# Ledger of designs, part 26: VHH binders against q9p4d8

Target 1, 280 residues: q9p4d8
Amino acid sequence: MDFMKPETVLDLGNIRDALVRMEDTIIFNFIERSQFYASPSVYKVNQFPIPNFDGSFLDWLLSQHERIHSQVRRYDAPDEVPFFPNVLEKTFLPKINYPSVLASYADEINVNKEILKIYTSEIVPGIAAGSGEQEDNLGSCAMADIECLQSLSRRIHFGRFVAEAKFISEGDKIVDLIKKRDVEGIEALITNAEVEKRILDRLLEKGRAYGTDPTLKFTQHIQSKVKPEVIVKIYKDFVIPLTKKVEVDYLLRRLEDEEDDDATQKSGGYVDRFLSSGLY
Below, E stands for the ipSAE of ESMFold2; O stands for the ipSAE of OpenDDE; V2 stands for 0.75 times the mean of E and O plus 0.25 times the DockQ between their complexes.

## First folded at step 14 (VHH; framework vhh_7z1x_3)

Design j5 (at its last look DockQ between E and O 0.01; V2 from the best seeds 0.00; counts 0 for: pae E 11.8 > 2, placed apart)
Fold by ESMFold2, look of step 14:
Structure j5 (fold): chain B 280 residues (1-280), chain A 121 residues (1-121)
Amino acid sequence: as target 1 above (280 residues)
Amino acid sequence: QVQLVETGGGLVQPGGSLRLSCTASGFTFSDYYMNWVRQAPGKGLEWLSSISSSGSTISYADSVKGRFTISRDNAKNTLYLQMNSLQPDDTAVYFCARIEFSSGWYEFDYWGQGTQVTVSS
């Protein structure tokens, strides 16, 4: 997608290509993480004496990645949502003024706390090689975790783009539900059981292909550790429900932008709003 | 009841042109994204082009970009596809389709009957 051209972001071909690519990335990242043990020390608060930080080793490592990446404009892009918004810093690069594609509040729709919690408590135990510690590879383990978390976050928060496309195409149906604050009604309107079945069936097929592909000789044994059914279960139990939560949260506020139809949003990220607040 | 009816298909020589039309009824056409999709013999569905409800956002698959032009006339509830520089690989049944954006994904929820386009000499 080219976020400098709003027509490319909400166009159907670009949406489908992005969704397919995100699925492949998540499956690959799960397979890579599966080569490590669960390694609970990675997730234990204050397990290591990290200066000026309260949290887990994973929390620290991810927050540092996000701090650095914000300086090179990663979180200025509309499709990037940080786990640690409070660590973002001003970019050193020339600003990019992304045209508004999503509602003005889009970067406030952020379920990364829930993603992190579910990832550490449910997903890691389901895909890890075993329950022990990755004693000599804690850094590599946490780097694999970061790839998983970031790909999950991107896929789940892409629900904002799907919800915006839904609103543009069928907004009249949704307006009454928003005014009534009918969360269950909105969830029902954005839910399609056959679509969800197709997502799960495709994941099962992809998981079988990646797990048994002879051309992936380097990782043959590791690839067999994550059964396709586990990937499907993670999507069914966590990814799809969280994506729908993002869609509902996005739509519930969508009429706020209709009240301000006279102006377009010039910012797609936390950094621009932070800078405009005068707090740096 | 939602209904989409494609017309304008036919036989054309390589390099030729055709214009497809899709007449919509049973829904407020001007509120919806509309799409052209095709299915070649023995192959799956291929998305070709989308146009937003107002006509301001248009996209094309790489396979047809520069040769095909999507447009719409909301007053006539009609979607168009102008196809130029047609090649034998463009031989397919062409469908007008509406899409549903739901469950973090999208699916085609209503289709026309299709119109056959055959490019052969």
Scores: ipSAE 0.136, ipTM 0.512, lowest interface PAE 4.1, mean pLDDT 81
Fold by OpenDDE, look of step 14:
Structure j5 (fold): chain B 280 residues (1-280), chain A 121 residues (1-121)
Amino acid sequence: as target 1 above (280 residues)
Amino acid sequence: QVQLVETGGGLVQPGGSLRLSCTASGFTFSDYYMNWVRQAPGKGLEWLSSISSSGSTISYADSVKGRFTISRDNAKNTLYLQMNSLQPDDTAVYFCARIEFSSGWYEFDYWGQGTQVTVSS
């Protein structure tokens, strides 16, 4: 996706492609993570004597990654959301002025804390090679975790784009729900069981395909593979619900921007751009 | 089962008019943003027009603006496309398509079989 081309950002084909690629990335990252044991020590607060840091080994390593990534403009991208926004540094690269596609508060929509919690407590046990510690691979384990977390974060927070598109397309119906602060109504409106089923079915097929012969990044020794059913379960139980949460959170605030800007001009233009981008 | 059925296509002379209909079934029609798209021989799909659930928001491609009019009757589960001032380059198979936004995913998820429109002298 080219965020410098605002007319293409909400293009259905581009977004779909992005989402499909994200699925592939997530599955691959899970497979990579599955090489290692659960390694609960990586997630325990102050388990290791990390200088000038209060937190887990994963927290530290992830924060350091984000610090580095921020300096290369990763979080200037509209689709990236940091876990540790307090550690971000200014970039020494030329600034990229991305056109605004999302609402002004879009950067404030952040469910990464919940993602991190669910990942360490629920997802890791489901995809790890086994329970317990693997002391010789703590670093590799944490690195694989970071890849998983970042890919999950991107996928889940991509709900902001979906929410924006839905807002534009639904018109008065969604506006009424937002005005009423009807969370259940909004969630119902953004939920389609058939769409969800298709996503899950696709994931199952991808999981089966990718799990057969993965090229492992961290080791050539295949210790474990992620079951396709586990991938599906993770999406069903966590990824989809959290994505919905992001969408709802985004939509609940969407009228804040309409009060400031002559809402009628921007919405029409966006819909036109969105729909004019063609069917891929 | 979701079903979209396009009707109203045919052969018309340049400058003529046609009205296409799309009848929806198997879902709550009034909850969905609907679209017309077409595919000319040897060309890709082209979006033509869209209409929101309530009909309050309408958009057109530049290629059909001023000539085509999209509308809907939610009570009849029907989408319409009034096509005026038809030209030979409007020859294509016309489809109605539903767009769905759900669970971090959006797409044109259902299409009809299409109806052939041929504009020829």
Scores: ipSAE 0.010, ipTM 0.213, lowest interface PAE 8.6, mean pLDDT 86
ESMFold2 (binder alone), look of step 14: mean pLDDT 83; pTM 0.822
ESMFold2, look of step 16: ipSAE 0.000; ipTM 0.310
ESMFold2 (binder alone), look of step 16: mean pLDDT 82; pTM 0.817
OpenDDE, look of step 16: ipSAE 0.008; ipTM 0.315

Design j6 (at its last look DockQ between E and O 0.15; V2 from the best seeds 0.00; counts 0 for: pae E 14.9 > 2, grease 25.4 > 24.2, placed apart)
Fold by OpenDDE, look of step 14:
Order: sequence, then C-alpha cells, then structure tokens
Structure j6 (fold): chain B 280 residues (1-280), chain A 121 residues (1-121)
Amino acid sequence: as target 1 above (280 residues)
Amino acid sequence: QVQLVETGGGLVQPGGSLRLSCTASGFTFSDYYMNWVRQAPGKGLEWLSSISSSGSTISYADSVKGRFTISRDNAKNTLYLQMNSLQPDDTAVYFCATIEYSSGWYEFDYWGQGTQVTVSS
C-alpha cells in the first residue's frame, strides 16, 4: 500500500490485498519463532539485570527496536503502531507528509498491550518448539518475537482502515449505532461469519503450504514447524477478535470528527476520499 | 446476483437537464450508501455524489454542487440523479455504484453498465 496516494489507501481492494499479504508475513514469522523454545524467562519482569530498565528482556529489546525504528520514520507511517510510544525519537530523515486518511484520533487507538499479553501467554506456547528455557538462544528468541509482535500489531491495527471504510460504505445504520454507543450492534454489523470462515480456511491452506519444507524431508533433524491448525486458532481466537475491537474502538469515536467537520463544512471530504479511492 | 441498471442518459443541449435512475437488485439496497460516479472519455472515474441509506446524509463533489441532486427511493430500490444546468464538460458515462464491505476482509464493488450523457450544442 502506498500511503502517499490517498486515493488508494482506502481502496477496499488494496486493504484486502494488504491483509492477505500480512497473513503471509505473520505465518512466516511464526515459523521463524517456532525454531525456539517458549523461553518464559524472556517475558519475566526483571529476570535479567538490564541497566536503567524496569521490565522484561522482551520489553527492553522491543522498546530499543522501536526507538531505532522511530528515527527512520517507521511510526510516521499510518499503519504502524508502537508498543512503547514513550521511547520514540524524532527522525533525522526528511519528514514525510502523509495525507490524512484516518480520523484524527486514529493514533490513539492502540491495543498493543493486549497483543503483547496474548502473544506471550497464549501464542508463544502454541508455536514454540517446546516448553521451557533455551539459554543459548534468548536473543534469537526475542528477536523472532519482535517480528511476530510487530506483524501482529500491524495486522490488528489495520482494523482502523477497515473501520473507516466501513463507516463510509455503510448507511445510517452504523451512525445510529455509534450514536447509541451500541458496541454489540457495531460488532454485529462488522462481523460476517462467512467471510471469517473463508479467512480461516485460507490460513489453513497457507499454513499447510508454508509449513511444508521440502528440504526437511531430507534432514534427520525434524525442525519444529507451526501446525496450520494452530495458526487458524490464533487468528480465530485472537487476531480477528482484536481486530474487531480496534474497529469498534475506532468507530465509537468516528462521529467526533464529523462534528468537527460539520463545523468546518468539510463533511463531504470523507465521502469524497473514500469514493475516490474505492473506485480504483 | 447483484445488479445495477442505470437509465436516463441522452443527448442534451448546454443548460439542459436530465434525470438519471439506477435500479438495484440482488442486495439490500436500503442498507447501503449509494453513489453516482462518471467517466469522461480519456479520464478516470470521478465521484459526484453519495447518499446514505435513509437519505439523511448527502454529499456532492464541488464540480456538481448546486446543479445535481441525488435522491433515493428505497421502496423501489432506485437511486436518482437530477442533473440541471448541464455543461459540455459533464459529458460522460454515468454509473451508480455501491460498496459492500463485510468484516473488513472482502469487498464487493457493484457497478452498472452506465448510461451515456452527452452535452452538446
């Protein structure tokens, strides 16, 4: 997705394509992570004497990554959401002025804490090579975790774009629900069981395809692969629900911008942008 | 099967008027925003107007604001575009379009065959 082309950002086809690509990335990252044991020590607070830091080894490493990444404009991108927004630094690169596509508060929608919690407690045990510690690979483990976390974060928070698209495409029904702050109603409206099933089926097939390393057939060492069923379960139980949460959270606030735009006569702008993007 | 059928196009003189209709079938028309777009020769698609499901929210492109009026009859599954003060630059194929997007995973864009509007002296 090219965020410098606002006419393409809210294109539903582009959004879909992005989501599909993210599936591949996530599956790949899970496979990479599956090389290592669960290594719970990586996730324990103050397990290691990290100078001037209170938290887990993963927390520290992830925060350092984000610090570095912020300086190269990673979090200027509309689709990136940091886990540790407090450590972000200014970029020394020229500023990229991305056109505003999402609502003004979009950057405030952040479920990374929940992602991190679920990842360490539920996802890692499902994809790891085994339970327990692997002391010689703590660094590699944490690095793989970061890749997983960042890809999950991006995928889940992409719900903001979905939500914006849905808001524009849906009729007064969604507006009414938002006005009533009917969370259940909003969730129901954004949920399609058939579509979800298709996603999960696709993931299953992808998982099967990616998990089959033809080269592994010749190696005496059975490399731990992520089970396709586990991938499906992770999506079903966590990725999709969290994405919905992001969507709902985004939508609940969506009328705040409308009120401001009505005040500024800009009400036509959102529809225009969406329609412009959706037609291509 | 989702179907959109645009009608009402034709040849008109500058300053003239036309009323376009779009009849929808195969989906719950009353639940969706409906849109009018056009494509002039050699140009890309241009959004013109949108109307919410109930008709309470309406938007227009600057290019047609004050001249075009969008409306809908949900009982008839029909979208309308009243075009007044037509100009030669309004010459294009006009389409009604709907965006159906469920659960943020798949999109369905529906377009009709369009109706030709030609404004010429």
Scores: ipSAE 0.013, ipTM 0.222, lowest interface PAE 8.8, mean pLDDT 85
Fold by ESMFold2, look of step 14:
Structure j6 (fold): chain B 280 residues (1-280), chain A 121 residues (1-121)
Amino acid sequence: as target 1 above (280 residues)
Amino acid sequence: QVQLVETGGGLVQPGGSLRLSCTASGFTFSDYYMNWVRQAPGKGLEWLSSISSSGSTISYADSVKGRFTISRDNAKNTLYLQMNSLQPDDTAVYFCATIEYSSGWYEFDYWGQGTQVTVSS
């Protein structure tokens, strides 16, 4: 997709292509992280005496990574969501004027705190090579963690684009649910259990394919470091539920933006109905 | 039972035109985004175009933009693809498909049997 062209961002084919690439990236990153032990010292608050910082080694490294990348415009991109918004700095590169395709509050829809918690407590133990420490590899381990966290964040928060596309296509149905603050109704509208099962089945197949080197398939046994079933469980238990939360949280506030909707020009009728109803 | 039936394929010369139809049954056609995808011999599936349930949102792959036009008639449960300026690399089996929405993920759900389009001099 091209974030300079709003029509391409809400294009269902482009959304699907992006989600497929993010899925592949997550699987690759999990396989790379699986080379390391769980390494709990990486995640222990104040395990190392980092000047002027309270947090884990991972927290510090990720915050510095984000600070530096903000200076080269990474977090100006609509699909990048920081874990540490307060450390971002001005870029020294020319500004990119991205057209607005998401609601004005989209940056407030941020579950990175929960992603970080789930990643360190649930995902790392599930994909690590073992439960111990590798003291000589702490930096490399944490860099692999950063790649995992950032790919998970991008994928989960892409739910904002999915939610916007759904609002445009089913606006009348969703408007009544939003006005009633019907979280369960919105969740039911965005959920299809058969589609979710097919997503999980595809992840299982991809996990099997990526876990082996195809050039060595017929010459030697190759052990996968991450079982495909673990990848599927992580999606089922964490990625899908957090994505649903992002979509619901986004949709619940969507009527706040009806008057200023440049990315959803097609929603003109919904704005008129909202204003004429006298509801806020 | 869900059925999608594609028709309108055939042999055409380069630069020619064809119009494909897809007739749906066994589900509420007007509730679904509809898509055209194709598969050339020995290659993977290629998404071509989608159209929203109301017809208000339409998108195309770069490879067909400007040459192909998707449309639908919800009263007839029928999806269409007008293909103009056809070239030999458009030779493929063409499928219509539904898309399902799920949290953070879209997936093609129902597929037709396909109709063969062959572009040769």
Scores: ipSAE 0.000, ipTM 0.246, lowest interface PAE 14.9, mean pLDDT 80
ESMFold2 (binder alone), look of step 14: mean pLDDT 82; pTM 0.818

## First folded at step 16 (VHH; framework vhh_7z1x_3)

Design h1 (at its last look DockQ between E and O 0.57; V2 from the best seeds 0.00; counts 0 for: pae E 5.6 > 2)
Fold by OpenDDE, look of step 16:
Structure h1 (fold): chain B 280 residues (1-280), chain A 121 residues (1-121)
Amino acid sequence: as target 1 above (280 residues)
Amino acid sequence: QVQLVETGGGLVQPGGSLRLSCTASGFTFSDYYMNWVRQAPGKGLEWLSSISSSGSTISYADSVKGRFTISRDNAKNTLYLQMNSLQPDDTAVYFCARIEYSSGWLEFDYWGQGTQVTVSS
């Protein structure tokens, strides 16, 4: 996706393509993480004597990564949300001025804390090679975790774009729900059970395809890959719900920008955007 | 029941043209974003083009940009794909697909049976 072309960012085809790519990335990252044991010590606060740091080894390493990544403009991208916003540094690269596509408060929508918690407590145990510690691979484990976390974060927060597209397309129906602060109604509007099932089925197939080493099919010792069913479960229980949360949180506030515009300009309402966006 | 039926496929020579049609039924066609996708033998699904409900927003894959034209007639519940300057690499089964929202995803929830396009000398 090219964020410098705002007219393409909310295109449904482009959004879908981006989502599919993110899905693949997440699955591959899970597979990569599955090489290592759960290694609970990586997630324990102050388990290791990290200089000038209060937190877990993962927290530290992730924060250091984000520090580096910020300097290369990673978090200037509209679809990137850091876990540790306080450690971000200014970039020495030329600034990229991305056009605003999302609502003004979009950066305030953040569920990374929940992602981190669920990842360490629920996801890691499901995808790890085994329970317990692997002392010789703590670094590699944490590195793989970072890739998983960052990809999950990006995907889940990408719900903001989907939500924006939905808002533009639904018009009065969604506006009424928002005005009523009807969370359940909004959730219902953004959920299609049949489509959700298809997504999960696709994930299952991808898990099977990506997790299969054709050269090992005939070997007695199949290297531990992530079970496709576990991937599906992770999405069903955590990724989808968190994404919905992001969407709902985003949508509930969506009229804030409209109210500000109405106060200043008579003509700048959701209706105009709806008519102009072509996403209906 | 939602149905999409693609027609217009066939055998054409390189440089030739075809016009595909997709007739929709069982849903309000004018409310949905519609797409053309294709699948070549041994290859994955490739998105080609999309058109908004009103037809005001259109997008193309780079592979077909400048050669293919997507359009729709909501009164007839029909989606079209004009394909010009066809090449052997365009040989594939072509599908029309509807996009639907769910749980933070955009997905093709319904497809037609597809129509075969073969470009060969």
Scores: ipSAE 0.583, ipTM 0.809, lowest interface PAE 0.7, mean pLDDT 89
Fold by ESMFold2, look of step 16:
Structure h1 (fold): chain B 280 residues (1-280), chain A 121 residues (1-121)
Amino acid sequence: as target 1 above (280 residues)
Amino acid sequence: QVQLVETGGGLVQPGGSLRLSCTASGFTFSDYYMNWVRQAPGKGLEWLSSISSSGSTISYADSVKGRFTISRDNAKNTLYLQMNSLQPDDTAVYFCARIEYSSGWLEFDYWGQGTQVTVSS
C-alpha cells in the first residue's frame, strides 16, 4: 500500500498484501537473528558503560535509531509506532500530510513495551542459535534484534488498520458492542478459529521454505536456522494475541470520533472523509 | 454451506473480451467484500480486484487496471468481472473469493472451483 494515496490504504487486496509481506519480513528477521547466540548481556540494564544512559545496550541502540529516524519523519507514517516515544524529536524536513484513515487516537494504541518484554524474555531464547555470549558480535546481534522488534511492532500494530476495515464492514452490531464496552463480544467478533488455523499453517510452510535463503545479511552459522514450529508458536502465543489486543483497544475507543453510534451512517461518512483526505 | 460458482470462461483471441460471473449461496452475499483472483500456468495466485459489500469501493491490481471491471448485483448474489483487451498472459484459472477478517488477518476463506480463461489465436 501507499499511505500517501488514500484510495489504497483500506483497499482489502493491499491490506492483505501488506500483511503477507510483514509476515515474510518477520520470518526473515527471525532467521537472521537465529545466527547469533542468546547474548543476555545485550538486554541487561547497565551492562555496558554507556555515557549518560540508564538502560540496556538494546534500549540505547534502539532509542538512538528512533531519535534519528524521527528527525527524518519516520514516525509521521501511519504504520510506524515507536518503542521510545520520549526520545522522538521534531523533524527538520517539510511536513507530510498522510491521509486520515485511522481514528484520531490511533497513535495512542501502542503495545511496544509489551513487545519488547516478550521479545527479550521469550522470543530471543526460542530463536537464538544457542545460549551464551558472543562478545565479538554484540552490535550485529542488537541490530538484528532491532529488525525483529520493528517488524513485530509493525505487524502487531497493523491490527489497527484491520480493525478499522472490520469496523466499516460490520455495521450496527460492532457499534452496539462498543457502546456496551463488551470486550469479550468484540474479541469474539474479530476471532475466527478456521482463519487462525490457516495463518498458523501458512507460517509452518513459509518457515520450511524461507529457512534456506542464502541472501541472509548476518549469516554467522550456516547450519543455524529457526525451526518452523518455533515461528508458529511465537505467532500463536504472542503475535496473534497482541494483535487482537491492539484491535480490541482500537475498537473500544472508535466511537470517540463520532457524534452517533450507527455504523451504517458512519460507513457512508467515512468513505467521503477518506476520499477527501488526500495529499495536502 | 457456503458455495461460490464461477462461469463465463472460455477461449478468446488476443484483444477480445469475456465476462465472468460468480454465483454465491449459503451466506449473506451483501455483507462481504468479494474478490477475483487468478492462477496462471506454473505460477502462484494473483489478486486482481476487490469490491466492497455495497459496491462503492473498488480496487484493481496494476496488471489489470483499465482493462478489467469488477461489479456485483447483490439482489442476484452475483459477482462479475468484465475483461477487455485480453492478452495471452491473461490465460489463467479465475476464481472468485470471499474475504474474512480474523485475528489481525484478512483471509480468503471460501473459493469457487475456478473457470478457465484461455487467450490464444
Scores: ipSAE 0.059, ipTM 0.450, lowest interface PAE 5.6, mean pLDDT 82
ESMFold2 (binder alone), look of step 16: mean pLDDT 82; pTM 0.819

Design h2 (at its last look DockQ between E and O 0.01; V2 from the best seeds 0.00; counts 0 for: pae O 10.7 > 2, placed apart)
Fold by ESMFold2, look of step 16:
Structure h2 (fold): chain B 280 residues (1-280), chain A 121 residues (1-121)
Amino acid sequence: as target 1 above (280 residues)
Amino acid sequence: QVQLVETGGGLVQPGGSLRLSCTASGFTFSDYYMNWVRQAPGKGLEWLSSISSSGSTISYADSVKGRFTISRDNAKNTLYLQMNSLQPDDTAVYFCARIEYSSGWTEFDYWGQGTQVTVSS
């Protein structure tokens, strides 16, 4: 998809292609992280004497990674959501003017604190090679953690794009639920058990393929070290539920943007008060 | 139970026109975004156009903008694609597809058997 071309972002084929690639990236990153032990020192607050910082080694490394990447416009992109918004800095590169695709409050929909907590407490123990330390590999381990966290964050927050596409396609059904503040009704609307089963079945098959294919481009081919069932469980217990939380939080506020849309339509078409689009 | 049946394909000369129809049954057609997709020989699926449940929101792929027109008749449970200025690169099987956006995912959950469109001299 091209975020400079809004029509490509909410397109079903482009959304699905992006979700498939993010799924592949997450599986790859879990396999890469699985070559390290749990390494609890990486996550322990103030385990290392980091100058002018109060937190874990992972907290520090991720925050510095985000600070540097913000300077080269990473968090200007609509699909990037920071773990540490307070460390972001101005870019010295020319600004990119991304067209608006998501609602104006989209940056406020951020579950990265929950992702980080779940990652360190539940995901790492489930995928690590063992429960010990590898002190020679602290930096490499934490860099693998960053890749996992960023790919999880991108996939989960991509729920905002799926929710926007849902709103445009079925807004009539959703508007009454939003006005009633019917959280359970919105959750039911964005939940489909058959879709969830297809996601989990595909993950099981991908996990088997990645773990047994010697031609895959991994830095370490670790056969059977990450059971496909673990990947499925992580999606079922954490990725899917957090994505639905993002969708619900996004939809509950979606009517806040509708007053602005009345002014954008000119000739050749009419839109209802909730949505606006151009025709060719 | 859900069924989508495409008709209207055939052989046309370059520059010609065709109108495809898709008749839906087994679900409430007016509740769903509907789509046209195509598959050229040896290629993956290419999304072409979508139309919202009410018909108020319409989108086209760059490859067909200005040449193809999607429409729907909810009273007849029928989706249409008017294809003008057809070129040999438009040769493909054309599918009508229902879209599902849920559980942080999107995919075609049902599509028809397809109708062949061949553009050749």
Scores: ipSAE 0.121, ipTM 0.547, lowest interface PAE 4.6, mean pLDDT 83
Fold by OpenDDE, look of step 16:
Structure h2 (fold): chain B 280 residues (1-280), chain A 121 residues (1-121)
Amino acid sequence: as target 1 above (280 residues)
Amino acid sequence: QVQLVETGGGLVQPGGSLRLSCTASGFTFSDYYMNWVRQAPGKGLEWLSSISSSGSTISYADSVKGRFTISRDNAKNTLYLQMNSLQPDDTAVYFCARIEYSSGWTEFDYWGQGTQVTVSS
């Protein structure tokens, strides 16, 4: 996705491609994380005496990563949403002026807290090498977690772009639902069961392709691959629903910007192709 | 051949205590993380506790935290589970389990035949 080309950002085909690419990233990150035990200690608040910090080891490390990443303009990108917005620093790099594609409140749409919670409580147990603690790998574990979390966050929050595209495409129907604050109606409108099925089928195939290393069966070292079915389950139970939540949250507020902009008749044509292409 | 043999199970009254043992053979016990898991009637496998090779890292499931204590004696190739304050819900077959390769939370490469623990008045 090229965010410097706003005309391409809301193209449903481009969005789909981006989402498909994100699947690969997420799967690979899960595979990386699967090398390590669940390591509950990493997620326990104040389990370790971290100087000047109140929280879990993961929280600390993730926040430090975001601090660094912010300085290199990671969160200037429209598709990046931090878990710890309070720790972000100014970049020393030249500012990138991305054109505004999303609604003015888009940055306020944030479900990272839910992502973090679900990740530690539900996802990690499904993908970890084993239950319990793993000695000497807490750091590596947390690092892998961060990659997973960031990739999940990006994928899920990409729903904002999907929502915007859908808003443009659906027109009066979605506007009416928004006016009525009909959350269920909106969700139903944005849901394509066939597309979701395709996504899950694709994930299953990707999981099979990426997750099986026949050489691992012969290694005496604890190595784990993520079961394809687990990947599918994670998407079905968490990624897709949270993405929908993001979409709905975004759409519910979408008319706030229209009330201010009497003037911009933005041409409705591009949205129809996105809905048909199963871009979830 | 890798073998794990659980012992120490039995019938105990609520509030009672048991100490389970798992004797390992056929592999270098001290090189592996060891776990206790249980399976109650009609339920799936539940992880209870894990202990690192050296014993320095220990973890417990919430269901047994504060009541159960895992330990190991590498010189004796033995894993232990001290179970205190036993409740009827603790009734299950208890297994010691080794993890070599896993693709999920509850997967283990080797475990014993298990030992029955029954908590009943």
Scores: ipSAE 0.007, ipTM 0.240, lowest interface PAE 10.7, mean pLDDT 86
ESMFold2 (binder alone), look of step 16: mean pLDDT 81; pTM 0.816

